# VHH binders against Phycocyanobilin:ferredoxin oxidoreductase (pcyA): the designs that were tried, part 2

Target 1, 241 residues: Phycocyanobilin:ferredoxin oxidoreductase (pcyA), of Prochlorococcus marinus (a3pcf5)
Amino acid sequence: MLSESLTKTKLTDPLILDLLQNIRKHRSMLEDLKSIKIDPNLTNIISNEIGRELYIENEFHKAKGFRKLHIEVAEFSKNLRILHCVFFPDPKFDIPIFGMDLVKINDIVSAAIVDLSPASQNQALKYEKLLSGVDKSSFTSLREIPKWGRIFSNNVFFASLRNKSEKNDFCSVVDQYLSILIKLSKKAKPEFNEEIIQERIDFQKNYCAQQMKNEKTSMVLLKYFDEKWVNNYIKTVLFDF

## First folded at step 1 (VHH)

Design a7 (framework vhh_7pa5_2)
Fold by ESMFold2-Fast, scan of step 1:
Structure a7 (fold): chain B 241 residues (1-241), chain A 121 residues (1-121)
Amino acid sequence: as target 1 above (241 residues)
Amino acid sequence: QVQLVESGGGMVQPGGSLRLSCAASGFTFSDYYMSWVRRAPGKGPEWVSTISGSGGSTSYADSVKGRFTISRDNAKNTLYLQMNSLKPEDTALYYCARDEYDILTGYFDYWGQGTQVTVSS
């Protein structure tokens, strides 16, 4: 049922629920927040087939300063859980791309990523001091950024989370990055220079193109869906521009 | 049997340098990311640095960035950590770790016994 969230009936993971609460809290602080309706055949998927259980739920919004605010929650075969979030700015505004991914297999968080990725050359320099203030010293398993991840800022957070304390600390890191994003969005003013707007468009196109080189996303989906569906989902739901 | 054996630790004064080595055996060394992890007295393990199988990609903890350099010699199955401008806070047992890097797994599956680094005057 479209009026019910699949996560209300399926998701019980405390870490993902805490992260969702934090993300939704910050999203609610945005001006002119409106839900976007997208084809439910691509956005809300459930299968109860024994041994191949899955659900995928997507939330789409737009707001002042943002063309697309996207949250994805997915669970595959009751053991692999994914929380994916990307807030794409409206190119008229000087706002970075917020990205967050959490990949959890049973009780193990194998990947926890959060970043305010630059949406212009100028942003990479401007926001470095704000991002460098986020304390990462409590994490023991910081990870190397994949080749496709060269789109991320110098302050990208990437780690495996080994214990309860690190999972709680990751929620704090996400909260801090979102707080910075909201602060930046409230100060941002619309740009009318065509060349500046075009640079920001090009950065978002490159971000989406590089993210689509992540073979791990397609490998997971191809176990459950055909190639045509997977390609369409990645290009239209996850990384559209 | 996978084995990782660290060496090169010792006592050094603040501002000094040490080079750690890790001899790997029992697996195809060039197929794996390798990491250095340290444990200071009374603290949990802290990740220090990682290097890709080819050596083409490296990453460092903020606490050591600009001072430490990770490298490898795949012909010798050996991992290195060059530590410069050492501080008392760098005092720890340093472990070599094999990194089964993948976005779905992202963890260390084998660790050495460690080599002690003590930075004191």
Scores: ipSAE 0.000, ipTM 0.117, lowest interface PAE 15.9, mean pLDDT 81

Design a8 (framework vhh_7pa5_2)
Fold by ESMFold2-Fast, scan of step 1:
Structure a8 (fold): chain B 241 residues (1-241), chain A 120 residues (1-120)
Amino acid sequence: as target 1 above (241 residues)
Amino acid sequence: QVQLVESGGGMVQPGGSLRLSCAASGFTFSSYAMSWVRRAPGKGPEWVSTISSSGSTISYADSVKGRFTISRDNAKNTLYLQMNSLKPEDTALYYCARTEYEGWYTFDYWGQGTQVTVSS
């Protein structure tokens, strides 16, 4: 039986597999981890049409402190590869939003981003110091944060990765950010003040609204899917609130 | 080792019928739910139908309900889709997918697809 085996991805890229395994390892440390059901029409997709090959695989979970733990692995036309991950906290808990993207075109990592983004005004002040201790001095190709990226912390990491050493260092940065997230999640206690919970809801709504201004995501998807499907996927699968 | 091979597609006139088959190998077919998923030209993928491992539970998309019938033969490791009263809107590449359920649906293995074209 294969029911006890890990779900296999069709992507065989070593960097993406290393990152995926590390993310899954940290996810496994969360309390009350459960898979959640999302519309099958939107979750796992494959096309073998010559010149328009693609696959998209999505994993959805929830856990104590998190309303949605989302991992997306995708490949388009056998040359564009994406790993996307967002861990959305349950607004009852004082936990930041973990986000990570890796975009690889053939052998070039054109974008590598990771952050623990604030989910409240108090987190924006508090997490400035927690993330500043992560060493980023080895990276030579740092990139400018887009205008919609005001949702990110002051310690957001954004770069192109040029060589194996920088790819290994990026894996280390992701590991450190995830380790901080897990420690924060284990300390967090449920909040019962409706005003505080509403602030955290509003921060997540703004995070999703700003992420949806990233035209690069929709431009890639519109090459393969109609506008109605793309809008539904982005609003329902990637950035729901 | 897991392999899914679709067949039975082709060209048919509106109102016609086709039967799709999916030959499965490399796993215990009788232990898994199975699905049909289609992708029309210029559209995203659309779930069509799912059948449970025993064949006891069956679900259909509203667009095909009453016209399509999903079935399986566990002795032959084969999944079927009987398509009746075909419409131009049914034109698509049809995929066979192994379905796992652990609180949510996941499709861990897909076939290469078989083309169905409904045209006069």
Scores: ipSAE 0.000, ipTM 0.099, lowest interface PAE 21.3, mean pLDDT 83

Design a9 (framework vhh_7pa5_2)
Fold by ESMFold2-Fast, scan of step 1:
Structure a9 (fold): chain B 241 residues (1-241), chain A 121 residues (1-121)
Amino acid sequence: as target 1 above (241 residues)
Amino acid sequence: QVQLVESGGGMVQPGGSLRLSCAASGFTFDDYAMSWVRRAPGKGPEWVSTISGSGGSTSYADSVKGRFTISRDNAKNTLYLQMNSLKPEDTALYYCAKDEYYGSGSYFDYWGQGTQVTVSS
């Protein structure tokens, strides 16, 4: 049994809890799943300062086919809640990058994104067929991908969620993307050709570089932490390669 | 299934030497880079040293360069840390960790309770 205990405080938002349970369920299906420890100064951060309350909870794992499985839950000033998840494949395996973000302000989900992003040129077309079967017609507020988001697949999901039905439907979309990821991970065999491995490394480096252009992440953190800490957190905890 | 068991710690005076060992099982040892990580009382984990799967490349934290030597015996599935010229600030629990190919930067997998090194007069 996986230990999912948080050391101090938990976010109790029902949507985020449902998504976390779904992500952890799929993660538990991975072979050789192991927890990773990182610098404690960068994990389980909490402040109870009145008007500047925050907590950030990070969990890291690795598994066969994945170099890093990262989940971040954060709450800022009791108003802004974030769930961030990226599963980075081991470049030896033909597996896409799973990414998911949910940004909730009070009861409004301003951003919900999920993708299986290509980790090589051949993955782009291959995954388009697998992801095209996911029905997105129930969502009323689909959003345009920003310029830095060229790293995403043609089937990236990006929306604001306006009502309870859409929030439930988003959980279903995430479940479907994770189910595809798990199936792909179980079929993948290790590659030993150095050129193919290097291409996958380069794709992950580009993914991290492009994600770091997202100003919203740094804007939130800069309200609570200095620039040096924020830069280190983004490059070390969120988007490392 | 994966198991890492550290040993070789103890008490030593400043300027002394110790050799730590880590017995690995449950995985193909020579396929993975291995690291030593330490945790001093009241502090977080500090990376100490890494060695590649073949043993052909090594790296060290600035605080231990020239004093510590990391090595491995792939036939015995064992990782070593030779610690010379020990200082009081080297006092910590020492863990061995399995790294991913290309390393995970500051990320670690370690198991067990580690081995305690105490440097005091």
Scores: ipSAE 0.000, ipTM 0.111, lowest interface PAE 17.8, mean pLDDT 80

Design b1 (framework vhh_8cml_1)
Fold by ESMFold2-Fast, scan of step 1:
Structure b1 (fold): chain B 241 residues (1-241), chain A 122 residues (1-122)
Amino acid sequence: as target 1 above (241 residues)
Amino acid sequence: EVQLVESGGGLVQPGGSLRLSCAASGRTFSDYAMGWFRQAPGQEREFVALITWSGGSTDYSDSAKGRFTISRDNAKNTVYLQMNSLKPEDTGVYFCAADLEWGYSSEDYDYWGQGTQVTVSS
């Protein structure tokens, strides 16, 4: 198994690159943005083994209002491509969790999901009208949220994307959700009440626990890595709380 | 939306082979991941094999690895399960399933065929 730095990106899918550019532009609007370094053997992996080719690259940042801004890009067996992004708020701030996943098999996007998931009691009431105002009428293949998905807001977007127009429209939905997140983060003030902060910590712990019920992630990784490595990656890289 | 019809089941002796076929009707067959599941009397549906849209990725249950091969022909809208070295424990109704995303649980699949009986007996 090989590991590689973030300066060597092998994934060149146009849709994923467009989404990455959009996510990075919004991230750049955050105050006190700085990179976080973690073990590169855990976070940046490349293998050219025939029949088991893979590439995984992770970016970690923190900023005012956010404890962890995470982007993952991955390619498995040269045909399965994944873009995963979660912005975890700093519990001192009442900001929702931004989550986005795109799963592309060859030219087909089988899963495209984006949400601003509540990180405190009744938080969604403050922004759900903004999310519902995002035009989603152009999509023809909307998907039902899994049973573990109670962590998502009422305005979670989940679909498969079949053509160039829908792929472009998904980029627009992601852009608008990120714009709403940035707006909310700019207005948020730090909280010092320990009880309130603890409630927000509990929400993020629940979010991570529910996300870990998605067995599709572990299935892919178990083809390439042992169970100990996969468990460590999921618990420390993807859903740490 | 997709409609699935299985065929190729039957009675075979231990050590024998069968090839199951699942014919799909629908304009977007190539957008679907396909799975095979089986159900023995009194048991829940058990995962057997899966194949992604292009056929570029496949996976199998531990009991099927090395003996069964899943494949697909998108031009014919058909998925196949080649079963070799059959054992009495492979007896059951075999179902094909389709969904836009792949999975190991029957709950991961939205579309199902009616099933085809496979009986392995001397």
Scores: ipSAE 0.000, ipTM 0.252, lowest interface PAE 13.7, mean pLDDT 84

Design b10 (framework vhh_8cml_1)
Fold by ESMFold2-Fast, scan of step 1:
Structure b10 (fold): chain B 241 residues (1-241), chain A 123 residues (1-123)
Amino acid sequence: as target 1 above (241 residues)
Amino acid sequence: EVQLVESGGGLVQPGGSLRLSCAASGFTFSDYAMGWFRQAPGQEREFVALIDWSGGSTDYSDSAKGRFTISRDNAKNTVYLQMNSLKPEDTGVYFCATGYSSGWYEPEEYDYWGQGTQVTVSS
């Protein structure tokens, strides 16, 4: 018998597949790319229980300049699909945090988010010019950033996507943000000043803490798992520091 | 019962080419990612190439990029590795394996392996 984890990779959603292929393409350009081993019982989950069907599949890597490169694909009952991706930099490097989420129910994308979030005070000013060059004028349903979203850059993209044209345009925005990230990562050099490194650690800790205020993630998971499991998953799989 | 059977290995001179095949049976092949690994004498198994269930996503080790191409034919339940510009350093036993989603580059994360096919590159 095949491993149960392999049955979970049967994702046929064209948008999620296009985004995954693009993310993996950019990830492959990173130096010293290595997979990270994590407990399969926590990271690769399937249930065929009627009315409570789900699968969750996680990929973890590290690379030069990045402590953790994380991709999550999940499908829950009633056609709820999620793609989550966060690339956490190694604090020794001057690299922003890449984050994206896509939440799709049936054919409706209710949330599409992508950002290069600052990992230090200086990064917020430094990267604004690069990100502002990405054209976002074609989108009709931009969404308001929640109050906990102070972690995001001034150029965070957040929208619902209603039609095929907007879905294609979102793939283009993600591609452009990833291209910027890869270029920044190739130019970055290691820092030796402990105070500067500590600031970057504190920014990532704050990023994780603020992301955990997004109650929608825990609410979805609590329909399927107990509170202890959900808290452990969010703190160790999604937003660790 | 899952079976993976490699073929196409052999002896070639440096600069030569080989096409490896892996015939799969006992599972729904089109639902699963497939990888190629190799093992040189006295060394651990190392990653060579990966292809997802659809064939739409591939990845390669640094040593394989630009020289090797992984592909699959879901109608034939077969994955292939086309190896061009072979070097003595490519010598080893080549294995196909079913991929494990959270650890695609680590041999320990794969649950099912073929028996291997020998590739020798020498003058």
Scores: ipSAE 0.000, ipTM 0.106, lowest interface PAE 19.2, mean pLDDT 81

Design b11 (framework vhh_8cml_1)
Fold by ESMFold2-Fast, scan of step 1:
Structure b11 (fold): chain B 241 residues (1-241), chain A 123 residues (1-123)
Amino acid sequence: as target 1 above (241 residues)
Amino acid sequence: EVQLVESGGGLVQPGGSLRLSCAASGRTFSSYAMGWFRQAPGQEREFVALISSSGGSTDYSDSAKGRFTISRDNAKNTVYLQMNSLKPEDTGVYFCAARPYYSGSYLRTYDYWGQGTQVTVSS
């Protein structure tokens, strides 16, 4: 993928760059990977206003088994950095929803989350054993999932990262979850039963609805954009269904 | 809000059959997936069976596969567990539990639990 190999984020944060490289590496393993054309005003958003600087970069792709592969990199006021990634499966395929967020304030990672969230009831059981094999014993600051986060698997990883070793270990966890996703995607075959497809559609709709209950996303954006823009961005760019 | 009441437990001989019922009260029963769990004396509570909100999908523990059948009647707000070929090791208190349809964890995110019904399989 020439466009991915040549395009660089304006962020120079080593952790975010390492995670981006790893995510893009796994994405490149997907069959029929194609970029999705979006509104150019949503691809790169930049403001150099003193005291209110911001940078948002969005990448959208689709691939066999996936309706939308989204990566967002953002920096607000030169101190808050966010990496957001959600790979939404095509409901015709038995593939979970991959989600990852990293929130870094200066040198402190206040939130690091990664999950393969079920896109059907049977996936919750199926993926539990695959994800429980990922070693999480090195992390000292595991965090509780909010009530709206019932959409996440039993093996969702959510933590604050305190030191360089934990930051490196988080990259390893993300790598392992992505490796599982890629293996599942390569084995998945298209489904033709309308009831099964509808269940997966309903799960993705609920995933998006529950994610939109996370007020932290809108609170950050409302410091820089009006309510109408923020609502449109969240519903059409981040959590569309 | 849903409340769950189990019934149908009792004493049965090895190789026998028993049908458990779980009656739910509340207008949201059809939006919950329903599970059966059991707890033997001195043991942790373990998963037995799960049925989706519509009844179109079911799942079973390895020990229950081929012997137990979970079903539901949304018109009667009831879930059932038909237990065949019962063994002494099936002895325990059986609980029904309700989870939100879209819960990502089938084992740990159950919102409502019944009080349990005793099943005893005599040797």
Scores: ipSAE 0.000, ipTM 0.285, lowest interface PAE 11.8, mean pLDDT 83

Design b12 (framework vhh_8cml_1)
Fold by ESMFold2-Fast, scan of step 1:
Structure b12 (fold): chain B 241 residues (1-241), chain A 122 residues (1-122)
Amino acid sequence: as target 1 above (241 residues)
Amino acid sequence: EVQLVESGGGLVQPGGSLRLSCAASGFTFSSYAMGWFRQAPGQEREFVALITWSGGSTDYSDSAKGRFTISRDNAKNTVYLQMNSLKPEDTGVYFCAAKRGYSYGSFPYDYWGQGTQVTVSS
C-alpha cells in the first residue's frame, strides 16, 4: 500500500511508482511488519528554493528476519530522481541483503541496480545460484560494477535503461529478486551460534562501509547540505551499522 | 558550454611512454568522476581508466593495470593518463569523459571529448 506522503504529485514518475508499489507489495508479505520512527527532521526534507528545489522522504520498517527495511525517494532540482531501497536482515537469520537503486535524470535512467547481496561466506557460495535463473538477456546497456561494489553477488543486475520495454523488464527483475527474498525469509530460522551471528554482523558492516565509498551520493547531497549533515545522513540514515 | 579537450597523443615505439591530458571547462569539474576510453579502427569504444571526483579512488581495465596511471588536478580542471610500457594493441583514439558518481565501465558518461590519436608502431 502506497503511503500518502510518497504519492504526492512531485513523485508521480510512473516507473518509480510502479517500483514502489511492487516493493511495498512484497514487504506486506513479511511477518510482524512494523514501522520504526526515525527523526523526521533528518529524513523528510522539502525545499522550494528556486534552482535548489529538493524533496527527500524516507520510510522505515522492521519485520521478522529484518532489522531495517528502508525506502528512500528523492528529487533534486526537479530533474534528478532517485529511488533507493535496502532491506537489511536481522543477523540472527540466514537472509541476504536486498538492495535496489534507480537514478533517473530527466527521462534517462542512468543507473538501475538490484541484488541479493551475501551476508555471509556461505551465502556467497549458495545463494548466488538462485539468482542465475533470472533472465537478463533482454537488456542492451549493462554496466560493470564499481570496485567498491565487489560486495554484490555474481548475479547483481546493473544497467542503464534505454526504452520503455527495458524499464518494464527491470520491474520484472526486481519482482523476481523480491520473490526469492520473501521465500528465503519464510524458510529462515533464528541462529544461536554467536560466531555465525558475528560473521553476518561483519558482512553488513562491510556492506555499509563499501556503499559509503560511492561518492555519487555525497556529491549530490553536498550541493544542498553542508559536509557534517551529509556525513551524518549517509552514516545514520542510509548505511547504519 | 561544456568542453573536454584531450592532448598529448602521438606516435611512439613499443615499450615507450606517453602522457595524455584532458582540460575540462563549463561544468563543476571537482563534482565529476573522470574516465579514459579508447577506440581502435573497426572496434567498439572500451573503458581504460576511471578516477573519482575527489581523486580518492581509481579503477583500470585489465589491459591497463600496472602500466597506466590516471590522476587529476582539480585546481587546474585537468585529468591525466600516464601510459607506460606501450604495446601495438594500445593503438587507438583516446577519449576523456565525465560522469556524476563512481562507476567502473562503459555507461553512462555525461560529457565526452573529441579524442586524441595514440599510435604504437614499429
Scores: ipSAE 0.000, ipTM 0.116, lowest interface PAE 18.0, mean pLDDT 82

Design b13 (framework vhh_8cml_1)
Fold by ESMFold2-Fast, scan of step 1:
Structure b13 (fold): chain B 241 residues (1-241), chain A 122 residues (1-122)
Amino acid sequence: as target 1 above (241 residues)
Amino acid sequence: EVQLVESGGGLVQPGGSLRLSCAASGFTFEDYAMGWFRQAPGQEREFVALISSSGGYTDYSDSAKGRFTISRDNAKNTVYLQMNSLKPEDTGVYFCAASEYDILTGYEYDYWGQGTQVTVSS
């Protein structure tokens, strides 16, 4: 079951609410938008155990051009707040994978990332020109993804956010990336070449496999759940394919 | 106040073994994931191994898989890296690092040690 609205969650963080508003506004512009029914225990995971409090809410949709539109909002131990979003394209369409994560500990954003990640060999070159126009000069703590593993475009945004101005600027970057995604989705036509479709399937499988190598997600969840549950959640809810 | 102190480095021949230790102080060790990174001369710092706060999850770079084992002792505030079948390519300064809650920064850590030199030659 889809939650009524993520803006009605227990989380009242202004930055997360602004980002949710922006993501939902862009999502609403997609054709044939439809909620996906999922297990209620995967949409509303709540624990009030003292010292191990948590709140996780998942929202799933599909739309023309997209097999899965996923938003996750979570709070752990009353101080860690997470917004995770991945829009997975339908492999029949030439659309990149939209990914966004924000990790906030108290008032500090330790990580903010957004990308239109390639879903085929040609997409990185194709989208580089569109993404290179996004101004990142106002950010003081930009970071690079290490060379040992990448799924992201050459224009991935990755930073810590230090002050209110940078938090506002990050909302603008996310808005720009989503605007590009929506424009691409409206122009995309279905592909009928089986080899091209299979390449896009393989890219999404690799994206999910590579994301599962991000040990940070497992580390947070392993404080609250056993290894088998964590592995199942990551492979089934977050990075399925 | 926060300190990570590496030890156990040294000179070893190809095929040899070393056990690195990292003693942590100044933070609640059992709440932090611990990682090992290395930096060869003229190269950027690269990931080697990671262990979750509970010890229930570990991950390794492709070069470390099958040869290195990461472990921790929360009662002693110490993380270990057992390195077997060492190769000349493993030469570098090895750093331990600690990270609490940042689920996206598997590539960045909150606290870093000063490093310990590992040299694999002839």
Scores: ipSAE 0.000, ipTM 0.156, lowest interface PAE 13.1, mean pLDDT 81

Design b2 (framework vhh_8cml_1)
Fold by ESMFold2-Fast, scan of step 1:
Structure b2 (fold): chain B 241 residues (1-241), chain A 122 residues (1-122)
Amino acid sequence: as target 1 above (241 residues)
Amino acid sequence: EVQLVESGGGLVQPGGSLRLSCAASGFTFDDYAMGWFRQAPGQEREFVALISGSGGSTDYSDSAKGRFTISRDNAKNTVYLQMNSLKPEDTGVYFCAAGEYWDSSPEEYDYWGQGTQVTVSS
């Protein structure tokens, strides 16, 4: 028995809920899955102030092969909704970085992105054939990767989603990328060569540094929080390598 | 007010079977995903199996796949875990848990039972 009542805020957006359920299903397939305790004052925030409504909810886990499995759901005034997910591998394992973002305003998905990004110099070629096998031909509004996005694989998916069919197809792409990730994680063996581990650490540090160049994240948060809080959130909660 | 009460644990020989039950009260049972977790002495709680509120979706840990079956009876507010081909490694306290979201993480569950002991030994 818990010593105090535990309550959760229920997410009601159907697309985000479908994606979240699918991500959690794949996460549940990982070995030695365990939650990570993070300060709730930094990670779970709700405000019902009229005209400035928001909530931010974070989930942190670790598992065999992964140092940090992170899911963020955020809703801001004017019906802006964000689902952000990054699964960071343990540098001892030859596993790519899973990342996905969905940005929805009302019923319009302005950005949908998913990738298995290289976490070492040789992964880009090694996994390219697996990722290119995922059918992405049904999407009509593909978007150009920004310059800071050199961290992504040649098979990064980036689009706006126009209709229900494309939203369903995006869920399928995410499902397939996660299935590939799970298979790779189950085959991976720990590495103990310090130079190889350090190179993988450096790739994750570069991934985090490049992601922090995405000004859209800080611009949204700065409307609600001071610069100190925003900087701390981005550097310690979102991209902490 | 919310209560989860496990039953059906006990001592069984390797290769044997047990059926665990968890009776729920004090919340709208159909709206909650139900999970089974276990804890061996000196270890953290680990995921075993989960079932969606409608019963239409299930998931299992790698160690449970092919041996365990989770099911629920929403009319009786009860979730079950049928355990077959039990191994000494299955020994532990088994907990049922209720959560709004479908997840294998213990922190995603709002309500927990007190647990029922399962011992697999000759």
Scores: ipSAE 0.000, ipTM 0.103, lowest interface PAE 19.7, mean pLDDT 81

Design b3 (framework vhh_8cml_1)
Fold by ESMFold2-Fast, scan of step 1:
Structure b3 (fold): chain B 241 residues (1-241), chain A 124 residues (1-124)
Amino acid sequence: as target 1 above (241 residues)
Amino acid sequence: EVQLVESGGGLVQPGGSLRLSCAASGFTFSDYAMGWFRQAPGQEREFVALISSSGGSTDYSDSAKGRFTISRDNAKNTVYLQMNSLKPEDTGVYFCAADRYGSEWYDESEYDYWGQGTQVTVSS
């Protein structure tokens, strides 16, 4: 059934709300979209401890062509806001991995990243022309992809956002990447060759393994939670396979 | 050789508890979502619970929600179903099943491997 989104009373950052609404709009266009419930202790995490306030909300869905559609919104003390989104394809389908992160502290976006990452050798070449058509020339603070980021396409977008114009332009880039993803998902047919399916499984496992090398996620969470909880959260909520 | 072996079934009184186990061998357990299904005499097989390959996502039937907990131990290649507050309506043969691709799927036809089942009887 269709996912209608309510305005979240705990999530008031305009940029994050705009991105979240746009992601949910595109997600609603997927076939056989169904919500999935995770452990309630991991779905909505709230602390009102003075000086250590946080709110984390996780949404899980599945759809035709996708094994896991995950959105995380988090607000931490001292005005740190994070929006994380990864749409993992079902390996039976020739669909890339959609990934997006936005890290905002106060009014500064220190990291804004979006990609349609290859889920097979063939996808890197096949989707390059579609992704290169997205205009990324308006951004002034492009960032270098770290070494673990070899998982990303040649058209990965990574930048700091300095002003309102760049924040608006980033929303446009995300919209365009999602539009491409939806079109690709509607054309994809199931694969029955076990070797091809295994290659796609291996790509997603590598994607998760490389993403877990990004220590920024664990460092933020370790300020609020113990190591056992953080390791469980990263391996089971964010980057499971 | 792929095997799923259920255990822990038995006779229990209403309000009692049982812990079902399913031991897996012959495949990479940590790559598979695991589900529990049940079948009562003269009824269709129905979904009970599922858990993703990593254990991070679970889903339950309306009848199981709040009473049953699915969990897994990837080091032991075992999935569990903790059943509390058992009712006569919970009587049936309980099957574990493995699904490589759809970690959250409840559709029986999506599962690749099935166990033989273990009998649960809730009676006074």
Scores: ipSAE 0.000, ipTM 0.117, lowest interface PAE 20.1, mean pLDDT 83

